# VH-VL binders against Cytochrome b561, DM13 and DOMON domain-containing protein At5g54830, part 16

Target 1, 109 residues: Cytochrome b561, DM13 and DOMON domain-containing protein At5g54830, of Arabidopsis thaliana (Mouse-ear cress) (q9ffu6r31to139)
Amino acid sequence: SSLIGHESEFKMLQHQLRGVFTVVDDCSFRVSRFDMLSGSEVHWWGAMSSDFDNMTNDGFVISDQKLNQTFKNSSFIVRLLGNVTWDKLGVVSVWDLPTASDFGHVLLS
Key: E = the ipSAE of ESMFold2; O = the ipSAE of OpenDDE; V2 = 0.75 times the mean of E and O plus 0.25 times the DockQ between their complexes.

## First folded at step 11 (VH-VL; framework fv_ciduvectamig_arm2)

Design M2 (from K2 with heavy chain R103S, light chain S31D N55K S95R; at its last look DockQ between E and O 0.28; V2 from the best seeds 0.00; counts 0 for: pae E 6.6 > 2)
Fold by OpenDDE, look of step 11:
Structure M2 (fold): chain C 109 residues (1-109), chain A 121 residues (1-121), chain B 110 residues (1-110)
Amino acid sequence: as target 1 above (109 residues)
Amino acid sequence: QVQLQQSGPRLVRPSQTLSLTCAISGDSVSSNSAAWSWIRQSPSRGLEWLGYTYYRSKWYNRYAVSVKSRITVNPDTSRNQFTLQLNSVTPEDTALYYCARGSYYWAFDYWGQGTLVTVSS
Amino acid sequence: QSALTQPASVSGSPGQSITISCTGTSSDVGDYNYVSWYQQHPDKAPKVLLYYVSKQPSGVSSRFSGSKSGNTASLTISGLQAEDQADYHCSSYTRSSTLVFGGGTKLTVL
């Protein structure tokens, strides 16, 4: 993927979300200096567009990793689900399912 | 497009159970981004949220304190609808009842047509 | 939980700006940004105008804006028009994972 090596900072929207997003390979990305106040049921979320209607109606979980804790300056690798590829993602979001809320995201296009 | 169609009796006697159904089209009762709610409206109490049901890997239910002891909101995945049951009604439960979809950031973006329910002997 | 506090009525002339307040507590408006505003014309269901304090759904006029400070959210309508005459309701998510509405505000355009 042409996205390999792509690096950007998360746009903070809620819960003091901060961090750096880096595409590592065709099926994983790294987050570093990751801060987040705990939510209700928080997941990695993906969609083709950052438009909120698109995010809400056409978004989907992109990883098995749950983010059900407070993070402080954390770093880790995240593996995409087997059926998820970068060409299906225009945005990667930290998404709280119960409130349908975007805590923060990166734009891939 | 999402549409909500309400049905149920419009007249209920005191002490009986108020029952309403909300049929969903254009979305799923098991949607990962929807909270299916019942809301009523009266001149004396304005808009009053009563309760919701939604699916997020499991089913969640919450009810307003004012009706918690008498209310049940149930999903029906087979018919893609959800229902309201309010037990032991009194004239104070007379109101225009709406079903609604709670969506992004808990905003109610789609509403049923409303059902005026009168509690009277 | 008790309803959020709104003024019973407000009025303004065409072209003016008016503001409607919605006051809650630290357990709802003060704790979350999940505040929404709705417009309701007679014999119609409410229509969402704003969500998350100040975000606009598609198709909503830019004349409607929102803000929040402490436990009070505010809806501002600029360039008031005759069609704006309606009831306006605020809502908020609560710490107990419930929803609560305001008492509603009747807006009259003079």
Scores: ipSAE 0.044, ipTM 0.714, lowest interface PAE 3.9, mean pLDDT 92
Fold by ESMFold2, look of step 11:
Order: structure tokens, then C-alpha cells, then sequence
Structure M2 (fold): chain C 109 residues (1-109), chain A 121 residues (1-121), chain B 110 residues (1-110)
């Protein structure tokens, strides 16, 4: 994918979310220096745009790795679900399901 | 405009099940941006959140620890409503019961009119 | 469940400003910003005044303002009016994914 090697910082919106996002290959990305206060049911979330209505109505879970803990200066690999490809993503968000809340996101274009 | 209309009995005997219904107009019980709660109020314990249900691709529930073993909150999409079932009630469950919509940031921005439920013999 | 601590009562004269506190633990209040405030007149359902610590819903007077420091959230009512006499409740969405309320504060406008 032309996105391999793409790197950007999370835009922090809530829960002190910080970190660097890097596309590793066609099915995974890395987060580094990742900080976040825990949420209640936090997921890796994808959508075509960061518009609130698009995020809430047309967004979807992109990994089965859950984010229900506090993170401090953490680094790890996140694997995309099998039906998720980079060409279907304009944004990757850290998303809390019960509150329909964007903790922060990166734009992929 | 969102409105919540409650219905259900006002007198329940100890050990029975309390059932209340909250009908929703102006929004959907399956809204991706809402969670639907039951909250009760008594002089001795003030406001007490009991539980919620919400839809995010599937239905989820969360309940207060104090009632978790006895409570169920169920959505009904065909009637656009949600219900409270609280089993094995005691006089300590006597309270004014509200349904409420929780929006993003967990503001309870719309409340039902309240149903005073008395649990006694 | 963790109750949030509010003063049982406060009073003030018309035109005065008053502040109501709401204190919990770090997990109940300090770590998140999902604190809301509700006004409740006798025999009425609560009405949201503030959410997310300090945000005002449409149609709520700017006389109601909010803040949070550490584990304590505060509601300030400026320019007290007779109709402000009511019960005031704080709530918080906790790190345990539950909601808690304070014990309530009865405001008397003298």
C-alpha cells in the first residue's frame, strides 16, 4: 500500500491521548510513545473522515485489540481485522463506544 | 424534540418483580450516540443510577454493582422503548424511578416524568 | 457504588454568587471530565445545567458555570434569583464505566 511508512502524531481530544502512528504493512500499524487514560470500551476505530456524523454512523472497529487500560509511554503493533484495508480508511481513531467519543485520531491523507 | 414517557405499576409487593417502561419519541432507542438509563431517587439515598442499554452495532448493557444481580434493562426497537425489570424487590427499592437519555459526554439531557414505586405488603 | 460528596445545603441572597462542591475519588471524578450538574425543583425531574465539567446546553443561563480541580468539581451560580432555589446534583461517569451522583445540595435563596 502507498501508505506504508506513513507517520503522524495523534490529535489529542480526550483522555490525554498521545502517540505516534506508523503504518507498518498492509495489515498492521505501530503506535509508539502512546499515552492514554483508560476508557470504558475503547477500540481502534476507522472511518473515511473525522466528521462527527461520519465517525458515529459510518465508522467501524478496525482491530480486535481492546484499549481498556491506562497506557504510559507504550509501544506496540496493532493488527487490522481481515476485512480492513488501508484504502478504506481516511482516519484512525481511538474510540470509546459507550460515549460515542473520539479520544484522538490520525488522518491518513 | 425528544420526549420520554414512563408507564408501569406504582405498587409492588416484596419479592416480586418491578417492571417499568419508557417510550421514546424524537429519537431512536438504537441511536449510535445515546445510552438509555434508569435512575431512581429516594430521600435516604438521593439519585442512584441503576443501569443503561445502548446500541453500537449490537446491544450492550451496564448495571450498577448494587443491583447487578437483580436488574435487566431491555430495548424494544419495534415500539421504540426500553424497560426496567428489577426482581426480588424489598421496601428499600421504594423510590421515584426515572428513565433518561445519556448523550455524549454523559449528560442526562432528557428525563421521563418519574414513576413513584412503593414496595410494601 | 461511590457517592460523590456535596454539602447538604447552601444559602445566598439575591444577586450573590454561590459555589457548590462535588468531591469524589480520582476514579470517580479526577481522571475523567464527564461531570454534569442538574437542577431539580420540587416534584420535577432533574434538568441538566452543565456537562463535561463546564459546558452549557442550549437554553441554560450563563449564570451557571463549572470547574474542576483535582477530585473536586464546582458549580457556581452568579446573580442568584429566587427561582434558583432548588436541589442541585452532580454526577460523574466513572473510570469503572458506571455513573454516580452526589448526595445533593439544597440551595435556599434568602
Amino acid sequence: as target 1 above (109 residues)
Amino acid sequence: QVQLQQSGPRLVRPSQTLSLTCAISGDSVSSNSAAWSWIRQSPSRGLEWLGYTYYRSKWYNRYAVSVKSRITVNPDTSRNQFTLQLNSVTPEDTALYYCARGSYYWAFDYWGQGTLVTVSS
Amino acid sequence: QSALTQPASVSGSPGQSITISCTGTSSDVGDYNYVSWYQQHPDKAPKVLLYYVSKQPSGVSSRFSGSKSGNTASLTISGLQAEDQADYHCSSYTRSSTLVFGGGTKLTVL
Scores: ipSAE 0.032, ipTM 0.699, lowest interface PAE 6.6, mean pLDDT 88
ESMFold2 (binder alone), look of step 11: mean pLDDT 93; pTM 0.948

Design M3 (from K2 with heavy chain K58Y, light chain S97Q; at its last look DockQ between E and O 0.29; V2 from the best seeds 0.00; counts 0 for: pae E 7.6 > 2)
Fold by ESMFold2, look of step 11:
Structure M3 (fold): chain C 109 residues (1-109), chain A 121 residues (1-121), chain B 110 residues (1-110)
Amino acid sequence: as target 1 above (109 residues)
Amino acid sequence: QVQLQQSGPRLVRPSQTLSLTCAISGDSVSSNSAAWSWIRQSPSRGLEWLGYTYYRSYWYNRYAVSVKSRITVNPDTSRNQFTLQLNSVTPEDTALYYCARGRYYWAFDYWGQGTLVTVSS
Amino acid sequence: QSALTQPASVSGSPGQSITISCTGTSSDVGSYNYVSWYQQHPDKAPKVLLYYVSNQPSGVSSRFSGSKSGNTASLTISGLQAEDQADYHCSSYTSSQTLVFGGGTKLTVL
C-alpha cells in the first residue's frame, strides 16, 4: 500500500491520548510513545471520515487487540483484522464503544 | 424531534416490581448514537441515574451500584420503547421517574414527562 | 449523599455573574470530560445547558459557560435574569461506566 511509512501524531480528544502512529506494512501499524488513560471497552476503530455520525454509524473495529488498560510511553505493533485493508480507512481512532467516544485519532490522507 | 412518552402505574406496594415504559418517537431505541436511561428524583437523593441500555453491534446495559441487584432496563425494538423493571421495591424507591436519551458525549438531551411513583403499603 | 458535591444554594442579583461548582473525584470529573449541566424549573424535567464540560446545544444562551479544573467543574451564568431562578444539576461519567449527578443547587435571583 502507498500508505506504508505514513507517520502521524494522534490528535488528542480525551483520556490523555498521545502517541505516534506509523503504517508498517499492509496488515499492521505501530504506535510509539503511546499514552492513554483506560476506558471501558476501547478498540482500534476505523472509518472513512472523522465526523461523529460517520464514525458512529459506519465505523468498525480494525484489530482484535483491545485497549482496556492504561498505557504510558508504550510502543507496540497492532495487527489489522484479516478483512481490513488500508484503502478502507480514512481515520484510525481509539474508540470507546459504550460511550461512542473518540479518544483521539489519526487521519490517513 | 425526539419525544419520550412515559407510562406505568403510580402506586406500587412494597416488595412488588415497579414497571415503567418509555415510548420513543423521532429516534430508534437501537440507534447507534444514543443510549436510553432511567433517572429518578427525590428530595432526599436528588437526581439519581439508575441504568441504561443501548445497541452498538451488541446490546449493552449498565446499572447504578445502588440498584444493580434489582434493576433491569429492557429495549423493545418492535414497539420502539424501553422499560424499567425494579424488583423488591421499598418506600425508599418512592420518586419521580424519568426516561432520558443520552447523546452528545452522554448529555441527557431529551427527557420524558416524568412519572411520580409512590411505594406504600 | 450525592456522588458529586454542589453547593445547596447560590444567589445573585440581575445583571451579575454567578458560578456553581461541581466537585467529584479522579474517578469521574477529574479524568473525564463527560460533564453536563442541567437547568430545572419547578414541575419540569431537567433541560441540558452544557455537555462535554463547556459545549452548548443549540437554543441555549451563551450566558451559560462551563469549565473544569482538577476534580471540579463549574457552571457560570453571566448577566443573571429572573428566569434563571431554578435548580441546577451537574452530571459526570465515571470509571465504573456509570453516570452520577450532583446534589443540585438552588439558584435564587434576588
Scores: ipSAE 0.014, ipTM 0.637, lowest interface PAE 7.6, mean pLDDT 88
Fold by OpenDDE, look of step 11:
Structure M3 (fold): chain C 109 residues (1-109), chain A 121 residues (1-121), chain B 110 residues (1-110)
Amino acid sequence: as target 1 above (109 residues)
Amino acid sequence: QVQLQQSGPRLVRPSQTLSLTCAISGDSVSSNSAAWSWIRQSPSRGLEWLGYTYYRSYWYNRYAVSVKSRITVNPDTSRNQFTLQLNSVTPEDTALYYCARGRYYWAFDYWGQGTLVTVSS
Amino acid sequence: QSALTQPASVSGSPGQSITISCTGTSSDVGSYNYVSWYQQHPDKAPKVLLYYVSNQPSGVSSRFSGSKSGNTASLTISGLQAEDQADYHCSSYTSSQTLVFGGGTKLTVL
């Protein structure tokens, strides 16, 4: 993927979400300096566009990692689900399912 | 196009159970982006949210404190609908009842046609 | 939980701007941006005007804008028109994972 090596900071929207996003390979990304206040059911979320309609109607879980805790300056690797590829993602979001809320995201396009 | 079609009795006697059904088309009762709610409206109390049901890997229900002890909101995936049951009604439960879809970060974007329910002897 | 506090009525002349307030508590408006505004004409269901404090759904006029400070959210209608005469309702998510509406505001266009 042409996204390999791509690095950007998360756009903060809610829950003091901060961090750096780095595409590592075709099926994983690294998160560093990651801060987040806990939500309810928080997941890595993907969609083609960051607009609310697209995020809610066409978004989907992209990792089996749950983010159901508070993070403070954390760093870790996240592996994409087997059927998820970078060409399907225009945005990667920290998404709270019950409230349909974007805590923060990176734009890949 | 999303549509919500309400049905149920319009007259209920005191102490009986108020029952309404909301049939969904154009969306799923188990949608991961919707919260299916009941809301009522009266001149004395304005709009009053009563409760919702939604699916996020699990079914979740929440109810307004004012009716929590008497209310049940149930999904029906086989019929793609959800219901309202309000027990032990009194004349104070007389209102125009709406079902609605919650989206857009807990905004209600689609509403049923409304059902005027009168509690009277 | 008690309803959010709105003025019972507001009025303005065509072309003017008016603001409707919606005051809650630290358990709802003060803690979350999940504040919505609705317009309701007689014998009609409410229609969403704003969600998440200030976002407009498709098809909603740019004359409607929203803001929030502390425990109070505000709806501003600029360039008032006759068709704006309606009831306006605010709502908010709560810390108990419930929803609450305001008492409603009747807007009269003079």
Scores: ipSAE 0.023, ipTM 0.708, lowest interface PAE 5.3, mean pLDDT 91
ESMFold2 (binder alone), look of step 11: mean pLDDT 92; pTM 0.947

Design M4 (from K2 with heavy chain R103Y Y104R, light chain S97Q; at its last look DockQ between E and O 0.26; V2 from the best seeds 0.00; counts 0 for: pae E 4.0 > 2)
Fold by ESMFold2, look of step 11:
Structure M4 (fold): chain C 109 residues (1-109), chain A 121 residues (1-121), chain B 110 residues (1-110)
Amino acid sequence: as target 1 above (109 residues)
Amino acid sequence: QVQLQQSGPRLVRPSQTLSLTCAISGDSVSSNSAAWSWIRQSPSRGLEWLGYTYYRSKWYNRYAVSVKSRITVNPDTSRNQFTLQLNSVTPEDTALYYCARGYRYWAFDYWGQGTLVTVSS
Amino acid sequence: QSALTQPASVSGSPGQSITISCTGTSSDVGSYNYVSWYQQHPDKAPKVLLYYVSNQPSGVSSRFSGSKSGNTASLTISGLQAEDQADYHCSSYTSSQTLVFGGGTKLTVL
């Protein structure tokens, strides 16, 4: 994908989210220097645009890797689910599903 | 303005099912940012959260451990309401039952008027 | 269990400040900022005073403030008034994806 090597910082909105997002290959991204306070049921979340209605109505889980803890200065690789490809994503968000809350996101376009 | 109106029987016999309804006005039971809860209150237990349902592209439920084997909370989008079913009740289930909207950060910002349910023979 | 501990009662005179504690565990208050406080007058439904430890809904007096340290959340009522006489309840999200309440605190204004 033309996104390989794309790097940006998460835009913080809530829960002291910080970190650097890097597309590694067609099925994974790296998160580095990741900070986050615990949410309730937090997911790696994808959508085509960052507006609230699109993220809540048409957003979807993009990885099974868990975010249900506090993170401090963490670095790790996140694997996309098998049905998720970079062309379906304009936004990657750290999303608390029950509260419909965007903790922070990166834009991919 | 959001309003929650409760209905259901006030007397239930032991071993039967307690069923209560909460009708919603000013919001949707399928709201993208709300969760809909049942909470009860008794002198011996204080406030007890029982369970919630919410819609985020599909329906989810969570229930308190103490009642999870007996409880169902169901949405009804056509009537814009949600229900509590609590099976196999005993006199210890006698309480004032509330429905409530959980909004962001798990705050219960709107409550029904309460229904005092007595479980006795 | 995840039950939250509150003092059974507290009292104060008009104009004073009082603090009500809500102690949980590392599986609820200690891990989550999803802590809320409710005021309940006799024969009325509870009313939210604070959420997310210290956030105040629109229309709630600034005399109500909240904090958290470790496994204990606190509600402080400053400038105590007669109408503050009520029951006060805390709640928290838990690691079991549930919500729990404290036992409640009866506030008596002199």
Scores: ipSAE 0.261, ipTM 0.793, lowest interface PAE 4.0, mean pLDDT 90
Fold by OpenDDE, look of step 11:
Structure M4 (fold): chain C 109 residues (1-109), chain A 121 residues (1-121), chain B 110 residues (1-110)
Amino acid sequence: as target 1 above (109 residues)
Amino acid sequence: QVQLQQSGPRLVRPSQTLSLTCAISGDSVSSNSAAWSWIRQSPSRGLEWLGYTYYRSKWYNRYAVSVKSRITVNPDTSRNQFTLQLNSVTPEDTALYYCARGYRYWAFDYWGQGTLVTVSS
Amino acid sequence: QSALTQPASVSGSPGQSITISCTGTSSDVGSYNYVSWYQQHPDKAPKVLLYYVSNQPSGVSSRFSGSKSGNTASLTISGLQAEDQADYHCSSYTSSQTLVFGGGTKLTVL
């Protein structure tokens, strides 16, 4: 993927979300300096665009990792689900599922 | 276009149950984007959010603390509507009741026509 | 859960600018940008004017603007017109995953 090596900061929206997003390979990305206040049921979320309708109706979970805790300056690798590829993602979001809330995201296009 | 049509009794006796229905057109009660809410309005209490039901891979309900012990908001997917039940009413529950769609960023963008419900013996 | 605090009434002359405040707590306005403003004319349902603090829905006049600082959100109406005479309500999402409204503000155009 042409996204390999792509690095950007998360846009903060809610819960003091901060961090750096880096595409590592075709099936994983790294987050560093990651801060987040805990939510209800928080997931790595993907969609083609960051607008509310697309995020809620066409978005989907992109990783098995649940983010149901508070993070402080954390760093880790996240593996994409087997059926998720970068060409299907315009946005990677920290998404609280029950409240349909975008805590923060990176734009890939 | 989204439309909300309310129905139900306008007069309820004390200690009885207030029941209202909100029929939805132009959207689905199981929409992943909407929070279907009941809101009431009175001169003494202004606008008061009572509760909502919404679908996010599963059904969720939230209620205002002031009515939590007496309120039920239920979706009906077969009829594409949602209902309000408020038990053990008193004259303090007299108000203009609205159903509304909570949508993007938790803003209410569509409202029913309103139903004045009077609690009186 | 108590209502957000708004002034009971405000007034202004045509052409003036007025501001309506909406004060909550760290559990609602102070923690979330999910603050909305509504305009309500007599015998009408509320109409959304602003969402997410300062965003305008389609068809809403640019004369309406919003801001937030700390636990207080503000609605500003510039170039006041007679048609602006109405009740104005704020709302906010809460940390309890609920919604709360303000007490409402009656705007009189002199």
Scores: ipSAE 0.530, ipTM 0.881, lowest interface PAE 1.3, mean pLDDT 94
ESMFold2 (binder alone), look of step 11: mean pLDDT 93; pTM 0.950

Design M5 (from K2 with heavy chain S33Y R103S, light chain S95R S97Q; at its last look DockQ between E and O 0.11; V2 from the best seeds 0.00; counts 0 for: pae E 10.3 > 2, placed apart)
Fold by ESMFold2, look of step 11:
Parts: C-alpha cells; sequence; structure tokens
Structure M5 (fold): chain C 109 residues (1-109), chain A 121 residues (1-121), chain B 110 residues (1-110)
C-alpha cells in the first residue's frame, strides 16, 4: 500500500520547528500548524534514515518550494520534485544547508 | 579578527606525502558555523578546492573527486589547527597551497598566506 | 567536480562597466545561491568580493555587483578603475556538498 494519508508530527530539533506532516498523494504532502524560525537557506530535505551522517552525506532536496522566512501556524501543500518518489524516502527534514543542520524531521515507515 | 597561518615544507619528492598545517587564531576549528578548506592554485588549473573538515556534533569531511583517494584533512582541537595530507604526490601537484575558512554562506572569507610547494626529483 | 566556465579575459576602459560571467550546471550554480566572487591581484591571496550571489562584505566597494539567472552568475564592475585590473574567480557550492571554482578571468583595464 502507499503512504498516502500518512500523518506525523515533526520532531523538533532546532528553530522552534513544529507542525503536522501529511502525505496527500504520490507527489505532494501537506504541512499544517507549521512553525519555524527563519534560517539562511532552508530546504525540504530527504534521506533514507535520520542518522546525522546519512542526512549530511546522502541527503537531497525534495522540493524547490521556499522556506526562506519565519512561519507561524501556517498550512500549505509542498510538491515533490519530479524525480522524487515516496519509496526513496525514509525521512523528510527541514534542513538549513549552510550549517548542515536538521531543524526537525518526520520518519516514514 | 580571524587569522590563518600556514606551515610546512616547500619541496617534496614524487611519491612522498605532502603535509601542511594551518593554525587558526580568532576563531575555533570546532566552530558551529565554519568549514575549514584547503585550496591550491597553479597556472594550468587555476584555483582548485581540495577538501574541508567541519564540526557539527561530529567531525565531517568532503574531498574533491580528483584527489579523494589520496587526501586527508584533519582537525586538531587542542592546537586549534587543521592539516592537509596528500599522499603519492607527482609533479602535477606542484602548486601554491592555501588554507581558508568557509563561511556560513560557503564563501572563503579568510585565507592563509599561501605555501608554494614544488614536487620534483 | 564540474569546473565553472568563465571567459579567459575581458577588458574595458576607465569609467566603463564590464560584466564577467560564471556558468555552471543545475547541480551547482543552478541549485543554490552559494555563489561567491573573488578578486586576486598578483602575488596576493584571493579576496572575497561578493557572496550569496550579490552580498558585499564590509569594505567592498558598491561598484561591484552580482546577479544570477538559471545556471549563470554574473559579476558587474561599474566605474572601472586601474586598480580593478586583476584576476577574478567565481565559486559555487554543489549538490555533492563540495565546492568548485571557475577557471578565472583576467581583467585588463585599457
Amino acid sequence: as target 1 above (109 residues)
Amino acid sequence: QVQLQQSGPRLVRPSQTLSLTCAISGDSVSSNYAAWSWIRQSPSRGLEWLGYTYYRSKWYNRYAVSVKSRITVNPDTSRNQFTLQLNSVTPEDTALYYCARGSYYWAFDYWGQGTLVTVSS
Amino acid sequence: QSALTQPASVSGSPGQSITISCTGTSSDVGSYNYVSWYQQHPDKAPKVLLYYVSNQPSGVSSRFSGSKSGNTASLTISGLQAEDQADYHCSSYTRSQTLVFGGGTKLTVL
């Protein structure tokens, strides 16, 4: 079966990251009640596991939608890049590229 | 203000190991906002980034594909420095070697004075 | 690693503007805004002129400006002066978490 409908809360690590992650379809997810203090160049980031070494060495951008501001109680749809599929993701992170920092993430089964 | 001071030999024989040291003042090699790089320059290749080390809860390294089988960049927190070790050098490794701090935006905002290394018999 | 492409040389007369291009790929210049420009005078280490495409460090003249479109970044020097005669290098962070430089551009002030 697919991950469609999968829902989890972001694990907060830094920058007051909060919110609910929901897989909407094969190419998008929804973020609800999203809070984040701004970073420098923040990306929607994917990897196979949440291990920090895996995230830094083998992680990749999964959407080109912008995360370049502070968010407060925001809800929106995020579209995956065309070459990204759910079966290649074990984790979705909010990642600040200049500091190689995980602001928070969700784990996908 | 941040200063980078280089040391190491200027002449290395082919097949030997090139070792250079970069001492840091005004910053920490383990700072959570910087990455510490070695860059070389030659007339034929211009500037060439070789590799960096940085600390984010653990030490991490990345190296240029062209040298990754021969290079090591190591931090030394007790002396607040980092080193370049390039194995099995050839005359094509003759260059002016710089250490540099990679800033928050991956710009090289502080550079060492440069060390001209000649690889010859 | 992919070298960034710069013109080998450019020239201009005092008071004019010149532009130096830096063309990469979707895996470097096209992926991120971590593009920097460096000025290098003879026998000196490079000095950062611009970072994050267009930001100027303290002490750098506003005559230096930067932009990016697609896979190409540009450095523009306005009001060209004799002391601007130097080598100019661009750099970019890559999706492989490495850094690459352009081949360099020699600017001659006529």
Scores: ipSAE 0.007, ipTM 0.617, lowest interface PAE 10.3, mean pLDDT 87
Fold by OpenDDE, look of step 11:
Structure M5 (fold): chain C 109 residues (1-109), chain A 121 residues (1-121), chain B 110 residues (1-110)
Amino acid sequence: as target 1 above (109 residues)
Amino acid sequence: QVQLQQSGPRLVRPSQTLSLTCAISGDSVSSNYAAWSWIRQSPSRGLEWLGYTYYRSKWYNRYAVSVKSRITVNPDTSRNQFTLQLNSVTPEDTALYYCARGSYYWAFDYWGQGTLVTVSS
Amino acid sequence: QSALTQPASVSGSPGQSITISCTGTSSDVGSYNYVSWYQQHPDKAPKVLLYYVSNQPSGVSSRFSGSKSGNTASLTISGLQAEDQADYHCSSYTRSQTLVFGGGTKLTVL
């Protein structure tokens, strides 16, 4: 993928979300200096665009990692689900499912 | 509440095409969390996943290797349903066929009533 | 892809605890936590019992628990009751973006 090596900071929206996003390979990305206050049921979320309607109606879970805790200056690798590839994603978001809330995201396009 | 209603022939001759329909109520075939699947069950093979269709900004399909060359799973957004077509059937395709919703975490939380399909001359 | 491996049958007396194993490969059970368990009574469709290895849907008894280690997932039923007599099936998502079921296990309550 042409996205390999791509690096950007998360746009903060809620829950004091901060961090750096880096595409590692075709099926994983790294987050570093990651801060987040705990939500209800928080997941890595993907969609083609960051507008609320697209995020809500066309977004989907992209990792089996649950973000159900508070993070403080954390760094880790996230592996995409087997049916998720970078061509399916225009945005990667930290998304709270029950409240349909975008805590923060990075744009890939 | 989500409900899946199956329909289609229960008897198919060898070499013909098995066709089933699954009508969805209480949810959308283009849901961003569901994977609409066909699963069959027989005493000899147990539960066997056959394939799914799902929408994630665009449509995606995957099929089991055992039936990949003969199977088609299609969504119908206008009727809020999805179909199964299995070509060139043999007696080995005799089974109880289910449609099911694969929800979050790939768990099948809603199932159709099942359709016993017999392949016989 | 071949089915996940389950014991053909298990049995226990009321009040006992039993465990059913589900063994796959590094390409399915070993790759993801997307492992589910289903309970199926005669002439009924399967019912989801556990999802994501150990999570219980609403309405499922706390007597059912799940775990995973390596390529093997396990379902444990504590305080066995007569109503638990049924077939149990495991499933897993795969790296090939497909789903696979186990061979099924028949549980008999003595």
Scores: ipSAE 0.274, ipTM 0.823, lowest interface PAE 2.1, mean pLDDT 93
ESMFold2 (binder alone), look of step 11: mean pLDDT 93; pTM 0.951

